# Designs tried in a protein design chat: VH-VL binders against Transcription termination factor MTEF1, chloroplastic (MTERF1). Part 1

No score or structure here was measured in a lab: all are predicted.

Target 1, 262 residues: Transcription termination factor MTEF1, chloroplastic (MTERF1), of Arabidopsis thaliana (Mouse-ear cress) (q84x53)
Amino acid sequence: AGETSDTGILFREKLIYLQDLNVDPHKALRVNPSLRSAPISSVVSVETLLSSTGLSRPAVGRILDMFPDLLTSDPESEILPVLRFLSNEISISEQDIPKSISRCPRLLISSVDYQLRPALTFLKTLGFVGRDTITSRNTVLLVSNVERTLIPKIEYLEEGLGFTREEVAKMVVRSPALLTYSVDNNLVPKVEFFIEEMRGDVKELKRFPQYFSFSLERKIKPRHRLLKEHGILMPLSEMLKVSDGQFNHWLLELRLRSAERR
Structure headers, positions and changes below count from the first letter of each chain, unless a header shows other numbers; Kabat numbers aren't used for antibody chains.
F, E and O stand for the ipSAE by ESMFold2-Fast, ESMFold2 and OpenDDE, each averaged over both directions (binder to target, target to binder). V2 = 0.75 x the mean of E and O + 0.25 x the DockQ between their complexes.
[cut] stands for letters that were removed.
Atom coordinates printed by the task and the answers are left out, and those that the model quotes come from them; centres of patches stay.

## First folded at step 2 (VH-VL)

Design B01 (framework fv_bepranemab)
Fold by ESMFold2-Fast, scan of step 2:
Structure B01 (fold): chain C 262 residues (1-262), chain A 123 residues (1-123), chain B 112 residues (1-112)
Amino acid sequence: as target 1 above (262 residues)
Amino acid sequence: EVQLQESGPGLVKPSETLSLTCTVSGGSISSYYIAWIRQPPGKGLEWMGTIYYSGSTNYNTAVQSRVTISVDTSKNQFSLKLSSVTAADTAVYYCARDLEYDILTGYEYFDYWGQGTMVTVSS
Amino acid sequence: DIVMTQTPLSLSVTPGQPASISCRSSQSLLHSDGKTYLEWYLQKPGQSPQLLIYEVSNRFSGVPDRFSGSGSGTDFTLKISRVEAEDVGVYYCMQGIHLPYTFGQGTKLEIK
């Protein structure tokens, strides 16, 4: 047992390399135990491939810190297929590949055959085709499991709102972020508030599915309470799309006119 | 430039109501939330509540039964009242502006803070 | 309530050397809007807190580029690439995703 053995020296060199990239070695080893025995050339190869896409060294380091499993990935069989999928099947331009990865680093740890392509196929059945196709802006949808994540959300919208599959599909195409939201932590509380407190017509949610993108505590509830206090009714989109300054200016003017009328 | 300035009594007796005022100058108050945040001597920061210009409020549940925040638009002033004070309420009290970062999502942060006003609860 | 835990609680750094502060939340700070509601504030001795970083990694106006934020979900880091005398003070992380807004206990940064 030698603290000065070649194995120990190589391991320490690996830790120094990770620290230079601003990757936390303790976190990386905890999350990816195979890193202990992986050659440093493996880590270097991954960093080199990611840098070749146009990602800056700090950006690469941040990605590797976030997903330490990448440190022992085979670039040729695990990472390059993802890059080729984005380029060839999604048709993302070379310049936008780094942006796509930076927006959704989880793409790099996702299997093309078992995750990305099945998700793309499923999304196409919902209407993500043509002008509504997956782009560098919404690749996050590709990293969600179809059976465990995407289908349950669609089923919740069907059953919870009483909509048909075709109606739900149109909603998610118009507001793709819907598929990224938690059913229990986001969709359910917002639906319950809309129906029970706002006394809303669920048909309005088909017209304005962006409702689910607004903060329940910071935007929806405060603005609804203001409107309720003043006996004002307005379309959901007018309530939520305007800035706080615009909303308050409008409300202030209405209050002043009401006061002037006695 | 936007400035926030707190004012209040330096000393409040136990069981009484603490009353603080935050005056906003150099900008419109009609576009922002104003928050009250306190810091007991040698301790960390505790958010107490936030008010929108319209009068809509959110309070920390830990003080919700005792705290009231209000706005006087004619004076560009926000007020905090905290009832039934004890020694545990001894702190520096700050008001801070909460600016909407993202128009669609409503993400906000505390971009400007007042200088803080020291309140001691003592007999 | 979301609990914010900072490590270390205190840190002494030689001028020009890097510093790193960790912040861990009891729940994910990723919101349905795609944003992660984590901010970093600095309170210099005798002064009010000031915003350094919002939405994990975005430097506030006027904040030097030696400050950087990173992380996701429940695990966040504030880094100072080269500490200067003016950086002394107490650093706080804060979550803005759920009411009540909560701060970490603070990390005191001192110069050796």
Scores: ipSAE 0.000, ipTM 0.361, lowest interface PAE 19.6, mean pLDDT 83

Design B02 (framework fv_bepranemab)
Fold by ESMFold2-Fast, scan of step 2:
Structure B02 (fold): chain C 262 residues (1-262), chain A 121 residues (1-121), chain B 112 residues (1-112)
Amino acid sequence: as target 1 above (262 residues)
Amino acid sequence: EVQLQESGPGLVKPSETLSLTCTVSGGSISDYYIAWIRQPPGKGLEWMGTIYYSGSTNYNTAVQSRVTISVDTSKNQFSLKLSSVTAADTAVYYCAREWYDEYGDYSFDYWGQGTMVTVSS
Amino acid sequence: DIVMTQTPLSLSVTPGQPASISCRSSQSLLYSDGETYLEWYLQKPGQSPQLLIYEVSNRFSGVPDRFSGSGSGTDFTLKISRVEAEDVGVYYCMQGIHLPYTFGQGTKLEIK
């Protein structure tokens, strides 16, 4: 009912606008019932603000489809404060704002006061300051809950590896992705393999925390197996940072040098 | 590094529902999209749909009425269900991460190894 | 839907010689942000596709310098300056500007 009235016509125009952005209108209405009564000008104002940052049309549509509550957000009071936080408190350049949002759309639905600023404050205590400050590549850390997500990962590295808070802080500053990895599904299996199979010294993980960024099944285990078969020892960084082709070539060179001593 | 692995039954009968899973390891699933892309034998690539960890989805209109993609965050798994299958749905099915990094925006940077699905009686 | 058309569909190259693949889109892939959402993928025999080039000309991590992408608007080219045996496979262009994402039909590269 009402589909043939002026109200129905306005509603249909809104649906067409959403479809043009590749936003699923039925899903959006289910998630955000307020959208049904919101004027189209409000939806347009949100798209206009996001596009003004330099975000592509596909990126804007995908963000709005992912977070339909944004479609009825007040741009000035709900979205702009996030953009200003990135510009003024993080000091992300105007050119990098769209990259920051594209890499972490969750920023736009995160409270500055209750999530982003507390996370920034916590990260600064770990050493994300100066040359190691948060940039467009690290904004994902800002949307992680300090108490539920960040602190438990720090505690695992402290208690599981026997490191001090200061040592763990240096590790995460050097490899920020470490704070994004699952303890149970990523960190624990890699630590167990390093200690039990590789017979590694955990102090090496402080020197090369990037260890945790490499695939256990695709890279760590296969390369360790090859080195062990040939009786070769090398630092983790030399083992893991090269391509498969470069590793195989290097392994061949070492085998040739070893053969000279036989 | 992120690793993706597809799994599911290799044979599905016509008119039944195809069900596949993609298991993600080596990274958090909470910050990126997972796409399903299929390739019929001897043919090109067809994007089927993408899901964000929140459950938000986008589907290719060609399969929209039959496809459902879902996520189980407790298992780090994404699932594809395709109803009312026919011989035309015979293909290798891939899951892929849709992502971006400090160097730029790109669609599918990591792909699973693919799983072959044959629709036959 | 945006239609992606590749030429040629197949080419054979002697090792060390250059190869060139063209891709044409039915609509401009340039958005007002100044970015062009055109990507190239390689599928080696029996393997999954892998990303080679994104945003027309940017090489993905680990991709050798012999690969280069160029173009604007609706006309794009992938070039391999000297083809090696490991480059054999099917090359696909893809547009990421509008849903649904669409791929070209593929170009098979073979060694003579």
Scores: ipSAE 0.000, ipTM 0.383, lowest interface PAE 19.3, mean pLDDT 83

Design B03 (framework fv_bepranemab)
Fold by ESMFold2-Fast, scan of step 2:
Structure B03 (fold): chain C 262 residues (1-262), chain A 123 residues (1-123), chain B 112 residues (1-112)
Amino acid sequence: as target 1 above (262 residues)
Amino acid sequence: EVQLQESGPGLVKPSETLSLTCTVSGGSISSYYIAWIRQPPGKGLEWMGTIYDSGSTNYNTAVQSRVTISVDTSKNQFSLKLSSVTAADTAVYYCARGDEYDYVWGSYEFDYWGQGTMVTVSS
Amino acid sequence: DIVMTQTPLSLSVTPGQPASISCRSSQSLLHSDGKTYLEWYLQKPGQSPQLLIYKVSNRFSGVPDRFSGSGSGTDFTLKISRVEAEDVGVYYCMQSIQLPYTFGQGTKLEIK
């Protein structure tokens, strides 16, 4: 149901091009109606720029399928500034740019001036400098809005848990994933479970901030229940960091030690 | 730019302890986990064990009594020690890293591998 | 231990033709988190293994679109739509749902 002022043949050529990239044309047209009138050369120029970074054709197709707005983006004014920001301001090597994009495709639809650079500046104030600088592994932090997303998480840890800014900064540098989690849907339920059910000391969360990276329903609750049933206490890192098989082995060892006690 | 490089003696006598080192460059060790995987000549891959950023370890039960994996954070190095070696321990030994924090694409185990180091157990 | 069985053990393909490799596990690889812990690795001659596909069907960065993974539970398939010379090597499936992590015995792909 996509119509253009051009011939049906040209429109069909665009659909075939998208299908060859494994981009869903129906989804792309629904999300980005501008595709109806955009010349195929515009779509090709975007694919060409992304491929020039070292991204494979299937990786490019997956990105374009995920973010169809990119299909009508101006490569020079909208995409290239992101690539140059990664190379020049974050100092990601040429070889690692494709990895950075593949791990966080949202970088390509993020404004350098209004999103990426403000986020980088904020993260530097938390201690993402030197050895702990932003790399290809944690560029996901750059796509989070500072005022609406990052600051509320820092404030929750400061005010909600009674931590200082310096303590919170150390926690997020050690576990950057903390900044990607929802306060209401992830952090609060995990904190409430830790304090109310596990009767944990919040100071342990400063020592093991990776606690928040584990599933509450699939890992934290089941393992706590098993330990509680056997009257066993162990550090959060020993409880959560290991595989299910290793945890079962540790549980058996701890039960043996418990049986040795009078 | 992240690179893993294995090093070790290449020749070890039966009953002795094999000691290998994996040096990580181009990134912080806190960004990933390290595993040791071996491959006997002409055969398949066998996972030996992993060490996580906490220092916690998981070992393959087949070698659990003989294997120790450790980390030296000051040198950015990981070590594998395998005691009481026999001819069956002759293999290429690889270190590889894993990353569980890829939220957008999903987690994967071994994204980067070292070049491997050949260890021959012979008299 | 979970046993991973690959078929065939070797195959020879004319350039441009498709190839298909099967991997079967002795137990389900579906975790309670909804994810299936199955990966595919390629070891080219004289090189270290490299990740091709993770979580059954996700291509790793830089992996060509001619590679695809599919399957569920205990039965998995790696497909190459058009085999190229650079695809020569030994393919391994791996499970990481349960310790010890185990690999299939490998499938050797050769060009005719």
Scores: ipSAE 0.000, ipTM 0.377, lowest interface PAE 17.4, mean pLDDT 83

Design B04 (framework fv_bepranemab)
Fold by ESMFold2-Fast, scan of step 2:
Structure B04 (fold): chain C 262 residues (1-262), chain A 121 residues (1-121), chain B 112 residues (1-112)
Amino acid sequence: as target 1 above (262 residues)
Amino acid sequence: EVQLQESGPGLVKPSETLSLTCTVSGGSISEYYIAWIRQPPGKGLEWMGTIYYSGSTNYNTAVQSRVTISVDTSKNQFSLKLSSVTAADTAVYYCARDSYEWGDTYYFDYWGQGTMVTVSS
Amino acid sequence: DIVMTQTPLSLSVTPGQPASISCRSSQSLLDSDGYTYLEWYLQKPGQSPQLLIYEVSNRFSGVPDRFSGSGSGTDFTLKISRVEAEDVGVYYCMQGTHWPYTFGQGTKLEIK
């Protein structure tokens, strides 16, 4: 087992192996130059470990194409610790490990000690414990940097909206996706529209943090305009949770009673 | 079945205002978005703006200073006015429905046949 | 504004062979509601554009199953598994996540 030359037959066999996995060899070599000299047994070992979790061959290939640095990772020291963290510290069942990875492949390139465990500890302080613990459905929260990404979002909700840390914690536990949204591109425009155009009370955002999961242009603004045009007031949850067909049907029913409502 | 039909002058002189009308049939205008999209000869598609039936508009920043879209709900019509036209405004102009109304779709599902506008002296 | 870049700008395909068209956006098309508003339109010669695919991978009513869409974030692909003569035209990707709506330059598909 030695390093493979980038001009030899063994290197060509490595390229064929990658193509069989639907991994783009040119992209992989550009992103991970060490792949040129790595033995093919290294790549095979990584695929073998990932497949042993229950991932299908196409799923493994998709992950390796997305993160070519994995192709030269040591399975025992770099990948297995992540899998053990998911099983032992998050308590994800063996059957759900493949789903967790497929939903968030970035887990595999994340440091347990410097990223995943610090993020889990931080999320626990917000209330992701017990019934609200991190599961295979929300492991995406674990790959966000605490200081650079998660804390600034919490601080925006605290300082920008005048909420306490305890109130913000309850909001994010109820709507975990809130921690995945951009402050500048998602949170700020939606808050500005809610306060300035909808004349809303920010305490309603605390009761219905799912507000931030709805499209500003395709759902929030159009539905508000319809309600405003017809002089109708309703809670955000009633406004936003229903399909367009259900909303239009509800609006028709309310309009039929508009002479009674002022 | 919903149908959209564009109409306009066909020929407009430079510096004048282009005025186009989109007539919607087979369905109510209420609670629809209608968009105007143009295509210069031999070139691609360019979104110009969208209007909600209440009169609320969003415009392409490239034409925002010159474009006005309006709606007349009593006539089931949408209009596009583009001021200070030049040869660069020569294009086929389409109106299209952005499906915000009854249902759960958000895309351009119905398009008019298009109307050719030539800007020439 | 989000810039939409299509490759190739033109391709010529033998009937029955597959075709693939790529579309790249200058920033992520994932909206705050969890949907990705990327659409594919076909404009046949002398006709108005028609919707093929919406929300990345959903076929519009009446669109044959030989058309498929895939992708996420900034990179998207339209595939035709077996090109037929009726598929000739210009294909456009479009993003509807952000105002202003923007289209790719178009990809002309012709038959050998």
Scores: ipSAE 0.000, ipTM 0.399, lowest interface PAE 15.3, mean pLDDT 84

Design B05 (framework fv_bepranemab)
Fold by ESMFold2-Fast, scan of step 2:
Structure B05 (fold): chain C 262 residues (1-262), chain A 126 residues (1-126), chain B 112 residues (1-112)
Amino acid sequence: as target 1 above (262 residues)
Amino acid sequence: EVQLQESGPGLVKPSETLSLTCTVSGGSISSYYIAWIRQPPGKGLEWMGTIYYTGSTNYNTAVQSRVTISVDTSKNQFSLKLSSVTAADTAVYYCAREVYTEYWGDSYTVEYFDYWGQGTMVTVSS
Amino acid sequence: DIVMTQTPLSLSVTPGQPASISCRSSQSLLHSDGKTYLEWYLQKPGQSPQLLIYEVSNRFSGVPDRFSGSGSGTDFTLKISRVEAEDVGVYYCMQGIHLPLTFGQGTKLEIK
């Protein structure tokens, strides 16, 4: 009745190709149903383009495993414009293109006209210009939707914390990862803990915006609990920047010093 | 951006074997088809045959007895050999990348040729 | 073999005017998968052929929207809504449904 590429020799060749790249074929076919009927030549053309940028074969495989929709993308109309945007509008060097992609594979599934360029324009208004311009290290900021993602975060920091746009701009330029964090799942819980439990002055968050990069449950809460138990006060940077071993050593030294002076 | 480049002798004598190579840049030649298409001066396009990276071939019946296409994965190259040439084989020879669908039990199908080489002119003359 | 026949063999168009090229196949190009394997290529003077349209009506990347393809079964048409100087060349239709792959004989488009 209906023999198709799903039962054909070419389908078997696609499975072998994906396995050779360490792409999970079952996951890829489930996430991207178009892959079942797509010609293997189309799939391979994506790998070929990505490899031509300098990405290693394992790196290409990891990217395709992460975003199976790329396996059926048109290289010339969907992928190449992104690579040209990075080279021509961001001015990322040829050598750094693979690093940019490896750090943020989502760039490859993002529209230049509807996502990347609007995001770049918005980021420039915040101060990502000159020495603070977008580089291979900051391309992750380009994949966030301006209206649905970036603006609500800026508004939360302005209105929720009483900061000016200039103060918010300085915070995000100093700690760009702030723009990658969820308001409801990351920013709000950390702010509430800082104000309500730590009794912190919100102005300290402008001085140390990196506060938001630390795990609330695994780092902030446990370290605060230990300091509170022993009646010790520390600046956020001293509390959070150090390894668990260094923190425990500092805590021990402070406890011993306190005990000896009582 | 895959690029294909043909190379050949330019002039071949009647009754001899024509040998052409297609070099692919922009990645490995693994896992895709490459076709050879020729165009006699002032005339239309004629498909000669296609090869898969595994060495599997399909040839135009008009030239099947004289044509052999092969692949050398170590050099990233595809080759076309055409034996017993005549003046009728004078043409520009192109290699092109083939986007295709092949179903088990079905005829081979081609969706389009997306990348073409610049072409190499071959003249068959004494 | 499937025979592909193009009409006209040549046409001259004033810039900005529309052009239409027809292609007829000796057999239906509709595959059992629901796709029709009909493509259009343009060969500019001294250049390699370049893909314009695939599956009857889909424009390839970078192809201007003034190019459109239509048709079904055995009768297909390529239309250029307003011809520009850069459109000069020979247009070929191709069928990809059965081996051997076959092209139409070509239509030469010239500017008046």
Scores: ipSAE 0.000, ipTM 0.349, lowest interface PAE 28.8, mean pLDDT 84

Design B06 (framework fv_bepranemab)
Fold by ESMFold2-Fast, scan of step 2:
Order: C-alpha cells, then structure tokens, then sequence
Structure B06 (fold): chain C 262 residues (1-262), chain A 123 residues (1-123), chain B 112 residues (1-112)
C-alpha cells in the first residue's frame, strides 16, 4: 500500500509549514520528538491561538522557534490557561498581553499551578500589590522559581547587608530588577565596592536599590574615583542616574559653587 | 549573560578524591544540562559526564566507577567528585552548558564553557 | 565507543586562503530522528573551547559566515573560506549521538 509515501508527504508538509513560520524544523524536531507524529492541525491551532492575542506572524514564529514544545501543546489545556492567568489573576489588559509575551516568551511554557501562581503569591507577600502590582514590564519575575531563585536572593540581601525581610521587600518592590541579578556576579562585587572603597552606609542601598542596576566598571567606579579626586560627596542617586555628559556638567557646577562659597 | 566558573583545589595528592565546583551566574539553571570535560596538558578533550538540572546523570564508562556529578539548585552549583586520583587525572577541567529546549541555545551542543580550572595530581 | 578521527592533525595556511578539516566517525552519526549529531569546536590558544557548528552545518550565533560545515553519515568537513589571524587554534569535532560523547584528536591551525 502507499502508507509510507503518504506519511512522507505529511511529514514534508509539516517541515514546509514550519519553514514558512521561520521555525527551524530540524531544531524543533530534535527538541520536541512528539512533533514528528503530531498532525499539522495541532501546530496550526497553536499558531492561531497565539496570533489571536495580537502577536505578529514573525513574533509567533520566533516564540515557536524558541520553545518548540509549544508546537504540540494543546491550546485549550496548556496555553489558554496562561493567557487567562495573565488576564484574570494579573489583570493585564488585552492590548498588553502580546507585549507581556514578547518581553517574556517563557510565560507560555510555564505551569500556572506549579510556577506562575506560586511566584505571584510569593511576590504579593513582598508587596507587589495595588500600585506596585505585576505588569507587562515585570512578568519576568513570574517565571523565576521561588525556592531556588527568588528566596536565595532575598536571603542574601537580608544576611549579607543586615536588612530585615520587610526592608528587603521594599527594596525589590522599588527595583524589581534586583530579583533578576546574580548574587555572585552583580550584588556581591557592588556591595564590596560600596562598603570598602566608597565607605558607604548600607542604609543608602535601601533608599536607592537601583544602585545595583549600574555597571560597576563603566559607571560606579569611574564616577566615584572622579568625585573622590575632587573631594566631593553626593547621594548615589545623583551620582548614578545621569548620563556621562550630565555628570560632567554636574561636577563642574558643584566645583564652581564650592569655589563661590569659599 | 549566563556564565560558568569552575573552582577547585589546584593540587591533589594521589589516591585522594578530587572535588570541583561549577557556579552558574547570570541566569537560571532550569532546563539545562551541564557537562564536565577535561583536557590533560598538551592533549585533547575528554567528556567526563553530564547532569540535567533535575539530577539525572550520564558518565563516561572510562571513569564511571570513580566519578560522581551532582547539582545544588539552591546555590546554582554543579559539582564533580573523582575518587582515587592518579597522575593520569592531571588536566584542566571545564564545565559546559548544553540545552534541549532553551530559547537562545543551540540544541544538542555545548554553547557556553567555563574558563577551566587546572588540577595537578602530585605528591 | 564511537571513534572520531580528524585529518590533518596540523595545518598551516596563508592568511586569506581557504582551509579544510576532515572528521570521520567509526559509526554513522545519523539518528532515527533524522538528525546527524556532529559538532565542531574551536579552542584558541590559552582559551576555553567555543562552539562553532552544531548538527553538521548550522553555525552557532556570532560565528562568522566564513565558517561552514558539511557532510553526512560518517564523513564530515569544516571549511574556512578565508582564514584570518583570529582563527588560529585547535579545532575539534564531537559526536553527541551516543554515550560516551567523544571528540576527535584535534587539528591545529597555524598561520604561515
């Protein structure tokens, strides 16, 4: 009978469909072996659901290329619950759902029950409620494991800096990116420089947790050295929030004001 | 960006157990494989074993009886222990990341490598 | 174990000229899933290995277009269309179809 030929034709149709979406079919098949036997209608149904959110065809293709397991996901039981979670529990507006997904495609492969909802519950205990609720700009926090990723960072800030959980919670609500930074590669070196070289008061880090978002080598160290050379002290926020050009103008202005007072 | 960094004792005495740590920074270890690969001075690369972030391991049969790879997800660390070391175990030891599903990774290949840590087995 | 054999073991190339490195496996690297599990790595002097090519012919992100891989079954080739000074180092092929994963002996590329 012609079963082998028909099977080959159906398989090639899937490869063509994936290529049309700019999805690497070989990579997709390797990552998701179930794709080999899945009907093309399953792949089409996933694309249709994602496109219905407002995502462009190229954006959908990029997401499916990133996460080929989505190609055989059941839209109703595996994808739609994530979309409903974003709309109903996070309260992201319908127009902002495509932005949320584009900024954090990993949301689509994250379990609502075992990842997203536990993370949201934990984040709410830190103060991500009301005016500071999770939005399309910080959904990346929802895909981080509470026990393995979020809690260890909170514990470093508590133990390493001598802060209470309530103080740390206020810091991360003010600067959510803190929960995305590496303890060993970002937080520790910046804390050590602040305490040892800048001789800073760690309480200032509670007032300006955005300190950790600035480059140690390209911004923090050079600006501190320049201020130290001129005997000038200023708050971290004034030191770091401005561009290099603005900082140089600020430094000149402060030097001129200092000269006038003398 | 994700980075891997190995750390080890530098010098280990014959018959002792070598312990190495690979620290992952700049991202989650969830969904990744970490491999240990060694290179004796002036020689080629030898795969020692691989561990999935869930703890599942595969070992090279040449060292299987002496090697143990483990993962500590709370510390973002992977460890290799090699027992009963001899001069033949003198090498630079690398950890390297592989992935079968991650967004920016190439599948079935080791895309990010640590800088390597030199281990000398000598009295 | 699958044995990976590279030829030549050493190669000297004039800058701007092409280079070709061969890798032969003792068994087919074609899996029943349709993929051929063959990678190429470059180790520059004093540095860690870096991924160049995966699954025979796919360039890893950031790898220049002058690098290309080809082959099937047991015979594979890495080509550099125009060798540059930064391409100096030892090139390794690797199979990842079966355990234990194995590397070729390495091919040292030098500039004349």
Amino acid sequence: as target 1 above (262 residues)
Amino acid sequence: EVQLQESGPGLVKPSETLSLTCTVSGGSISGYYIAWIRQPPGKGLEWMGTIYYSGSTNYNTAVQSRVTISVDTSKNQFSLKLSSVTAADTAVYYCARGSDWEEYLEYGAFDIWGQGTMVTVSS
Amino acid sequence: DIVMTQTPLSLSVTPGQPASISCRSSQSLLHSDGYTYLEWYLQKPGQSPQLLIYEVSNRFSGVPDRFSGSGSGTDFTLKISRVEAEDVGVYYCMQSIDLPYTFGQGTKLEIK
Scores: ipSAE 0.000, ipTM 0.352, lowest interface PAE 23.4, mean pLDDT 84

Design B07 (framework fv_bepranemab)
Fold by ESMFold2-Fast, scan of step 2:
Structure B07 (fold): chain C 262 residues (1-262), chain A 122 residues (1-122), chain B 112 residues (1-112)
Amino acid sequence: as target 1 above (262 residues)
Amino acid sequence: EVQLQESGPGLVKPSETLSLTCTVSGGSISSYYIAWIRQPPGKGLEWMGTIYYSGSTNYNTAVQSRVTISVDTSKNQFSLKLSSVTAADTAVYYCARVPYYSWTGYLYFDYWGQGTMVTVSS
Amino acid sequence: DIVMTQTPLSLSVTPGQPASISCRSSQSLLHSDGKTYLEWYLQKPGQSPQLLIYEVSNRFSGVPDRFSGSGSGTDFTLKISRVEAEDVGVYYCMQGIHLPWTFGQGTKLEIK
């Protein structure tokens, strides 16, 4: 009887602790049922480790709210290896560890041996070395599965565009976001539009792989239609890098120059 | 504030298993490692192993095949078991706290128990 | 394993005089994080060891300022500017950078 009273008090203390961190306790308990029986000291040890990196308390709370499974993770065997991997194998500076985690909290729930290190090894073969090495800005690439996610994207660019592995690797190093885009929902529609509607030379995509970072419906298609309507040809970089206002200004200037000639 | 207290049998026969307990009081054991260190008579200090509150362990390779460290969080107790003891295992055994405050590693043993003398003899 | 070697193994000092103890590691104790994981412990007669200094030169809470640590790489020194009667005991250096953690042989400090 005494134990049920103590259990209720401990559970209430746990809820208060989570609320103080701005973690939704109901969501956390739904996602991680083990939290119901986990001692509060387990949760505190996870928060303590994450805070020791320099993460603010609100930042820690956001991460734990996003990934409640972390609340019952073993800090030494599950979290600490990730932090040491970032420091020792990626060589991210002590000051940048909090930034790396805040930019990609999924790092903390990713296995070093089965996810992060295999991804790093693969990315190095593509040319993410030296000045192009993985930094706090692009750790998102480390949380993508090599066989199921990264390789299929490389293969699509090789086979779909007729590029060599070396050419694709250079494109990816210049525009790492390419590895984060869906083949079916992003890459394929943009390639089809470029080849079929724009009648573009695929070699231009090697020179400007940032093409894939622009919205097909809100930027690429509308700007191409305007240029086509006025009989104007522009390089992809000139077409896409500018704001809507700047693009409209340039289009107007080109039209005026054409009118001034004849 | 934090106190550690070792307890054990004092005398163990050769080939038997040595069992020691470390009880922590006056502070939380969460976010700390507990280490076992021994000191043979007239000799220096030898680290045996450490355990985190969660049960994760690291052992000195010299004793790894014979040593087991465990934790009972409900009692704030850590135990060390050393099997197949010989006269070479005669020592004062200490438990000591290692702060788990930095992701970069372990810095020191901040608080030590008083030690318990174990003699391996018939 | 990293081997820690202390010199001297014993020394006798008149109260109020300085004392110096050296510790040498078989390999560098400098971690890639820029910290050097070298510690000093004192074991008074009949007592358990107590932490004096961590990360080469940082005094632990309650340790008198007459104790100071210095060094880098593989060579480290513990200095006591003015030895008091309460400083009698065995001093140990320790490396915490690589498992297994290892201690020096100890230096016995006695009062004349």
Scores: ipSAE 0.000, ipTM 0.431, lowest interface PAE 12.0, mean pLDDT 85

